# VHH binders against q9y6x5, part 9

Target 1, 379 residues: q9y6x5
Amino acid sequence: LPPKLLLVSFDGFRADYLKNYEFPHLQNFIKEGVLVEHVKNVFITKTFPNHYSIVTGLYEESHGIVANSMYDAVTKKHFSDSNDKDPFWWNEAVPIWVTNQLQENRSSAAAMWPGTDVPIHDTISSYFMNYNSSVSFEERLNNITMWLNNSNPPVTFATLYWEEPDASGHKYGPEDKENMSRVLKKIDDLIGDLVQRLKMLGLWENLNVIITSDHGMTQCSQDRLINLDSCIDHSYYTLIDLSPVAAILPKINRTEVYNKLKNCSPHMNVYLKEDIPNRFYYQHNDRIQPIILVADEGWTIVLNESSQKLGDHGYDNSLPSMHPFLAAHGPAFHKGYKHSTINIVDIYPMMCHILGLKPHPNNGTFGHTKCLLVDQWCI

## First folded at step 1 (VHH)

Design z05 (framework vhh_7zox_3)
Fold by ESMFold2-Fast, scan of step 1:
Structure z05 (fold): chain B 379 residues (1-379), chain A 120 residues (1-120)
Amino acid sequence: as target 1 above (379 residues)
Amino acid sequence: DVQLVESGGGLVQPGGSLRLSCVASGFTVSSNYMGWVRQAPGKGLEWVSDIYSGGSTGYADSVKGRFAISRDNAKNTLYLQMNRLKPEDTAVYYCARHYSSGWYRAFDIAGQGTQVTVSS
């Protein structure tokens, strides 16, 4: 009776991979569902910020997860992505699983989506797994499908997170066709396993499934390094985050630090917080530092050392290399429909509509996704 | 020449302690996301602990409260203090330079490892 939704993320799945590699299982999923070719994510184009934007429909300055490493100037708290479970970091927004549990007598389930193991506004996902990279995709899927079939109140919203192709994208770079072909084939096989498991358990006909990602990936090189130590002595600032967006907390006069940085490299932009471009929606939060450095695509900021990573993300969200895709299948979605572009913040109000939930105020526009849905008129 | 060299492993009795060291060459430990991963006999790699460039630390549930990660910036060295060791902690321990994209733990450089055996 109630509509059900499974939201799946393959971390770092660049939209252009769909054009350069074969995905027979994903193509069968798309053939019987919908495809959005590009999803314009939020700045900065990092995992924690974008995963939280998907489930809140908010820009980073509004939901408060502004980076994978953060410092809050008001409370003097430090955050890293090292399993920090302090609700303080997540409480500036209400994610969809919390709304699902509080507006309706329904449950939520999560296999490692960022934030789901934290009590947000005193509400934790009804079923969840603590993050552990050694847990297989199959085990995550087994838990999700068990909870979808065996829960009271019923699980109507479920999430599943997988680390690839991001880990391999960093290690090999997106231009390594041999290694990326192997990695992406394995992901396609996992999509095949997902569909088969749902069919075997009788879930497929009644379940809406969204497959998406948080960002893309761009090629890096040891020939494209910005040595921050050649610009400024470390005694002048505290480094909150390094690359490709450096978050600088000055220990001396802010203008003096800015002047030392502003002309140091032609391959990065240096912004005082109030001068950060409005189009980034990355200014109005105490966790955004007084000076932000933004490297050009494919450039890595380092501290007097080499970099071994061949791929990275976090760059300008206008870059197509930073964009993921969205594919979906289920009773809410048209079959065989292709759409060009949506904003990542548009996913939240669409998911609320599918689940019959009233969305919290958000930065998404429902009209951008209505053509994907069978119960909506498309112009 | 970029490398990580681990030391400090050995045989220890259950309930005992060991301190692992990892000396970095060709890059700066304090500027990087660093950690320890381990591989028990017949098992895959398991993340143990990490320390972010800003100093915040994380631990796997299996070691939380027993292990402590730290660094000495002057010596460019990463440490893992291991207390109340269990037979289940028996593994090869690798020092790694991590890059993170949120939930996952990936590394681009790892050392050759140091063997820890917890047995009576």
Scores: ipSAE 0.013, ipTM 0.514, lowest interface PAE 7.3, mean pLDDT 90

Design z06 (framework vhh_7zox_3)
Fold by ESMFold2-Fast, scan of step 1:
Structure z06 (fold): chain B 379 residues (1-379), chain A 121 residues (1-121)
Amino acid sequence: as target 1 above (379 residues)
Amino acid sequence: DVQLVESGGGLVQPGGSLRLSCVASGFTVSSNYMGWVRQAPGKGLEWVSDIYSGGSTGYADSVKGRFAISRDNAKNTLYLQMNRLKPEDTAVYYCARVPRYYGLGSYFDYAGQGTQVTVSS
């Protein structure tokens, strides 16, 4: 039987939550598997970009999903919820489910992972659910386990996405211990349900399971706002994305817009596209705008308005608050092994190795995940 | 062909109530972050309330306890019940959609021309 992998994402699961809250079900999963304590994600530290980096092994400038809101200067297309299913936005990379389906008669299954309801390079996930946030975790799990057991060609790669704790992290902020405790306990219970379901169906012993996330969360405040309208009149530019990374498309001379912005706030860095720090790997794509504003951790960019968002992400990917974790269990993984840090782009070549797939060229380094795997020697 | 059409505004006395409605077409309200933002005369946009697709709600401190956001999934309609209205609530109210997977509060897509709410004696 071919190797099988289930990739699970809990959106916005900050690595430091593992230190501050109890997760009995996740801890039992980890004791029988592996834990990577910090995953260094890609910049910008947003949902769509990082979910696509996990499944392609590429930086955002290379895979083309550079933000949750985008404008392409060459084609003049706008990316929003109403057109996120246009293959144009997703076609700059080949995600793992496409590679999985094109090699040796294999199927893929998806419950809500970003991009899986889109035909990419004329290939859509063999089994998928159109995105609908109202669909319960239990229903997503029911579909995934049904497809893992009842598919021909066999489903060898499956994905499962859940919107929490990101939504609650935004609403309450990661430092609200009472509310976050309730949310995180519910997530741990869902992990317990996942493991129980896989055991009940006889899948647990032969299935590789990865539990990870796309980013973390940091505390925001009404005392940490940057009012963009105080810097520049909105008639001078088109706003493509706002906070905490603002994407600015000038309507006048770029230098004039830059000069109005560059000294407006001590809590915001202003970059011309060509001056964006190389360490971000966020420069070489037509969907990256001519001027990018990057707020300091915990600062929110606003348009002469208040923000009730108590938590946010999108900030510098060097910040530990932006980092998720990775836990894994299954025949490919050691039992009881702990690793400190990997890059989020390293997940893709590791998953290709587990599935026996030839990876497309990518920015990951297989050596970084080698110590997690039973068929590799890391010393 | 996404459309959001606001209605239900008008003139009301301080302490009164109004219910705003927003009819959506081209997408499903229950599958999106939805909210209300307002713009008072001579002021910038202010976020008022939102509802996550899973039903979790948020409110600006200025309206907390007085306003209630809700939706009717069968009618694909978003509502804002406004109670104990104050002169400070005078504004054009816009129904807003948040792009898929964005967090709450800092970015909204605005629709239509809004609906005018005037609170005066």
Scores: ipSAE 0.000, ipTM 0.217, lowest interface PAE 14.8, mean pLDDT 88

Design z07 (framework vhh_7zox_3)
Fold by ESMFold2-Fast, scan of step 1:
Formats: C-alpha cells, structure tokens, sequence
Structure z07 (fold): chain B 379 residues (1-379), chain A 121 residues (1-121)
C-alpha cells in the first residue's frame, strides 16, 4: 500500500569517479532513472555529520553531530568512539526512520547506517544491525530485502551502508588509479548484485532506490603536513578534534591561543567561532569549539608525527573533490533525467515527499529536487 | 601510559572452552569501544567481537552463539568467553580499541601484544 524507499550509501564515493572509471551496472541504473552529478554536502565533510544530514535535512550546527569527535561545553560530555550510543548526541534532530515509524503505522530497516542502532527520541529503527565492518555487503542486502518483504507493519524505509570506496581512498589515495579502479569495479558489481536481488524478489518495479554518498576524497602527502606542536604548546589548549578541521578548547585566554595559531601555517585558516564563514553553517551549536582550524585541501594537521593517510576528507564543502553524487530509480523518479547539483540537505524533504511523510523543520528546499519526480512540476 | 595486556590463551581440544582477559591501564574500558580481533597463521586480521560504551555487542558469524564478550568495570578488564572451540578458531587473539565504524577506520588507537589460542587434538 504505502510507497517504499531504499537509501544506499557508498562511503566516500567522489562524484568525478563517474567520469574517470567505467560503471556498466550503475550506468544501466541511471539510464532508467535520474542522476544528480554533484551533491554539495555539509561542512565538515565527514562521515557522521553528512550521513545524519542526509536523513534529517539539517546543517550540522542544527542536528548536533558536528564532527566524529565532539565536546559539549554546556553538559561537559565528550563524544568519541566510546560514546556513539548515547542518545544525547543524536537527539537534536529527528531522522527520517523515526518520523516514518511515528507518523504512520510503518516499520524502518537499517543495515549499518550511522545512528540507526541508537534510540533517538526513544525510537530505534524497527530492524537494524549493530555496526560490524566484517559483515559482507551480501549479508546486509539479504537482511534488508528480507525485512522489506516479511515485515508487519510493512518496512517502507530501509537504509544500506557500505564502507567502500572510503576505506581504500584513505589507504591508497584517490590518485592511485590501479587500486581505485579495482575497488570501484567491485562497487559496480555490488550495485549489479543489488538490482538483480531486487528483481528476483519482485521488489524492483515498486521500490524507490536512491544510491548516494556522504563525501568525496582528496590526495594527501607526507610533504603536506601542518605540525601544531611547532606553533603552540599543548598546555595552552585541549584538542577536541585534529584533522583536517581541528577543534581547539583554550585553557588560557582565547585571544592568546588565537594569536599563537593565526600565523602558524599558510595552508591553514584559523577562526574564532564567531568568525567562521557563514557559508559553512557551522557556528550555532555548543559542540563547536571556540577556535577552529581548517586545513587547505590535501593538507594534514599533525602533532609532531607522520600521517599514514594517502587520502582524506573533511575539507571545505565548496571543493568538488568533497562532493558525492546521487542516482535514483523507481516509480517516483523520471527516467533518463540528468540534474547538475543539489544540496545534501535537500535529500530529506524529497524522501519525506516520496514516503508521504510530513517533514520536520529542515534546511532543505523541496524545489531543488522537484525535476527528479514524476508527480511534480519543476517550474 | 596506555596499555592492553591479554591473557588466557592456550592449547585446547576441539569442543573445549577458554576465557580470554584483557587488562587495560591508562584508560577506562567501560567508556570505550572495545573489541577482539584475531590473526590465524599466514592470514590477515579478522574481527571477532565488539562492545560499545553503552554495552551493545556484536559478533562475527563464524563465532555467533559460541563466543560472548563482556567487561568488568571494577577490574577495568575486557573478556571473551569462547565455547565449543573449533580448529578454525586457532589464531593469535588481540584486544583492541577501535573506530566507530571499522576497527581500522581513522587512527588505529591501541592493541595489546596478543594471546595464542591453539585448538587441536
């Protein structure tokens, strides 16, 4: 009865990979669906922040997941790997699976999407998998398709997350064409597997499928390091997050810390919180620290050490290297339509429309995605 | 000053049981994402089990129903109870503090020296 939607994320899938490599299965998917060539993500261009922006339609300052490592100045809580299950960090927004379960008598399903194993506003995804990187794409897909077919109340919103090509992007760097070619071919094969499984189960014709990502990737180097220890003694501040956006909590006068950092490197911008550019939408949250350092593309901030990363992300969201794409197929979408750019926050109100849900207040603009949808005027 | 020290490995017959311990110093086990990974001879690292700060646990399919991860906050110790052991479980077992989405995502934080588990008749 109700429309169904499967949202798939391949972490770190840089938009221009589509132009530089062959994707026969993805191209067949796009031929009968829609393609958005660039999705402008939110700042900072990291996994947790952008995955939560996709499902809430909010900038990071509004949804509260402002980094992968955070400190809340009001409550004095720390968010690290050990604290991702504390609902406190996730409760500043209502993700789409919660809305789906609360507005209608419907279920949600999740295979590894960030936040889906956390009770948010006392609501957890109806079906979910605890995060485990060792679980194959096939097992994740098997669970999602089983839940889409065999749930009561019906699963109408499902999510599927895969760690590649991000893990390989970090390890090899995006300029390693031999290794990246192998990884991207494997991803295209997984997309082919996904489509065939949905067809075999009779789901393909009536299911809306979105394939997207949270960010891109840029090449890093041992020749492009910014050593904070050369600029300021560790006794002057507490480090909340390091690279490529460092979050600095001063232990002394904020102005003194700022003055020690502001001329440290020509490849790093130093901002007092109130001076962070408005275009980042990264100011109005207690989890954003008094001083933020933003490295230039391809530069890594370190503490008197080398970096093992050959690729990274987190950089300025205006950089094309940080942008993912969005492809979609299904009864809600036009066939063979290409669009240039949307904002990542626009995905949420579009998904709410497809599912017939009333969106919570959000930073997305439904008008930006109208031309993708068969039931809408795009003028 | 951060250390992880594993113990409890040894030689056991198929179908036997072992309990591995990991004593942490320099940080609190109950406030960190912790796990067990293993490495069989000539093979790469394989994730076995994990526990989040909030107590939620995960297991590799190969060990599900046979292994149980737990912690003792008073002793600052992580445990892996291994039941119905198989020859395929033979490996060096490492206690590790891992990333949110992948043990190897971002900087790999800390691992112990490992403890050898050998399952043979």
Amino acid sequence: as target 1 above (379 residues)
Amino acid sequence: DVQLVESGGGLVQPGGSLRLSCVASGFTVSSNYMGWVRQAPGKGLEWVSDIYSGGSTGYADSVKGRFAISRDNAKNTLYLQMNRLKPEDTAVYYCARGGIYDFWSGPFDYAGQGTQVTVSS
Scores: ipSAE 0.000, ipTM 0.144, lowest interface PAE 16.5, mean pLDDT 87

Design z08 (framework vhh_7zox_3)
Fold by ESMFold2-Fast, scan of step 1:
Structure z08 (fold): chain B 379 residues (1-379), chain A 120 residues (1-120)
Amino acid sequence: as target 1 above (379 residues)
Amino acid sequence: DVQLVESGGGLVQPGGSLRLSCVASGFTVSSNYMGWVRQAPGKGLEWVSDIYSGGSTGYADSVKGRFAISRDNAKNTLYLQMNRLKPEDTAVYYCAREYGSGSYYPLDYAGQGTQVTVSS
């Protein structure tokens, strides 16, 4: 039978949570598998962009999901008006479930990974759930494990997405040790449930499982707000995305808008699109707006208002607070191995190798993940 | 319990006006991002307008200059003033509480909707 892989994401799981809280079930998973302590995600450090980078191996400017709210200058389409199921937004890349189904006539299964309920290049996951945040982890787990047991054609790639600890990180902030301890203990219990279910169904010994996340979380405050209305009247621009990376579409001359914004706050950087730092790999796409504002860590951009968020993400991807981790277990992975750092785009070519798929051209480097794998030489 | 109750829809001639209302209970409108989304027959949801806790507003290009979002904090009520209505504005209009601009998470809560029909 071909190799099988289950990719699990716990949204907003900051890497250093592993050092500051107890995870007995995750620790047992890692003891018999591998841990990458930091995963350097792509900019901007948001949910849709980074989840799509994991499954395509591409920077956001290359895969086209450049934010959670987008405007395409060429077609004049808007993403924030619930066009997230329009294939147009997702068609600039080929995610691994599409490659899995097209190269080897294998099946893919999805429990709510971003993009999996959309036909991409006329291909949708063989088994999937329409996105609904109200569906329990247990129901997602029950569906994914049932589908992993389907054999005609075999399900070889499966995804499982969960919204925590991101939702609680936003609500309480990552420095609320009492509330975050409760949330993270619940996540560890869900990991325990996952492992137990796979063992009971006879799937555990032959299944590769990756547990990862898209970004971290940083503490925000009512004392750290940047009010755009103090610098520019909102009639001069259309706001495509707000915080902590604001995407500005000028209604007047771009230079005039830039001049009104450039000295608005010492706690944000204002970039003309062509001046966005090369290290972000966030420039070459029509969905990246003419002016981008990047708030400093922990600062929130607002429009003459208070912010409800006590935690947020989207900040500079060099910040350790924005980094998730990666843990993995299965026949492809070493046991008890710890690795310091990989790039989030490196996950895709590693997964293609495990599944025996030819990767599409991507920004990942297979050599960065080879030490995790039993069939590879590690320097 | 969180509850949003929309009203004010109806049949109107092209070029006419309607004012939609949304009464919120179980939370405070002034402390949350609030918006209007609509669904035309046989189409998906389309974002129309939102208002942030401090009062700043956003509008879809299709309605900009014709629609105005507002709120009454004392009545815990959200409004959408719709002017110069077009047949293409025909839709069920939903009041929604949002997590914030561009968030991956779906609308936190939406009401049952109110039907707007623009026809001669």
Scores: ipSAE 0.000, ipTM 0.155, lowest interface PAE 18.1, mean pLDDT 88

Design z09 (framework vhh_7zox_3)
Fold by ESMFold2-Fast, scan of step 1:
Structure z09 (fold): chain B 379 residues (1-379), chain A 121 residues (1-121)
Amino acid sequence: as target 1 above (379 residues)
Amino acid sequence: DVQLVESGGGLVQPGGSLRLSCVASGFTVSSNYMGWVRQAPGKGLEWVSDIYSGGSTGYADSVKGRFAISRDNAKNTLYLQMNRLKPEDTAVYYCARDSWGYYDSSEFDYAGQGTQVTVSS
């Protein structure tokens, strides 16, 4: 039987939630599997960029999904509808489900993972659900488990995406312990449902399951706003993305725009594209704008409006508040092993190894995940 | 081809009530994170209320206990019931859609043209 892998994402699951809240079902999963306490995601720490980095092993400048709102300077295309199915935005990389389907007659299945309802290099996931946030976790799980059990060619790679705790993190903020406790308990119950369903269907002992996330969450406040309109007239630039990383396309001289912005707030860094810190790996793509503004943790960039968010992400990827975790269980993984940190780009080559796939060139380092795997020497 | 059309605004006395409607076209309201934002004269946008795809609702502290957000899935319509209106509630009210089931101002896909609410003594 070929090896099988189910990759599950709970959007916006900040790593330290594991230490501050009770997760009995997730704890049982980890006791029989592995835990990576922190996953260092890619910059910017947003949903679409990081979900695509997980499945390609590439930095955002390399895979082309550089933000949730984008402008391509060469083609003059705008990406502002997250349900837009234009393959143009996704074609700069090859995600793992495409690799899985093009190597050795295997199928892939997807319940809502970003990009899986788009044909990428003329290849769409063999089984997929069009994105619809009203579809329950149970319905997504029912479809994934049906496809894992009843497919020919066999489904060897499956993905499942859930919008929480990100939606509630934005709404309540991560410091609202009462509301976040309720949300996180519901997520733990869903993990329990997942494990129970896999056991009932006879899949549990022979399926590799990864539970991870794309980013964390930090507390925002109406007391921590950067009003861009107080520094520069909107007629001088086109705004491509706003907060917490603003993408600025100048309508006048770039240096003049930069000079108006550079001293706007002590809580915001202003970069010309060529001066963006190398550690971000966020420079070499036509979709990265000539000037970017990077707000300090918990600060929101606004255009003469009140803050709508009590929590947000997108901040510097060195911040622990932006880090998710990774837990895994299955025949490929050790039992009861705990690891401190990996890079989010390391997940792709590890998954390729588990599935016996040859990875496309990527920015991940297989050596970083060796200690998680039963068939590898940890040195 | 996505459109949001607001209606139900008008002039009302302090303490009065209004019900705003937002008819959506080109997408399903029950499948998306939806909200109401308002803009008072000479001010920026202020978030008022939201509803997640699963039905969970949120409210700004300034309107909590007075306003109620709801939807009618059969009519593909979002509502805002506004009770005990105050002069401070005077604003243009906009219906907005956000992507991926969460509220992110940098990711607003669409907003309507707005409906004017004036609370005058």
Scores: ipSAE 0.000, ipTM 0.224, lowest interface PAE 12.5, mean pLDDT 88

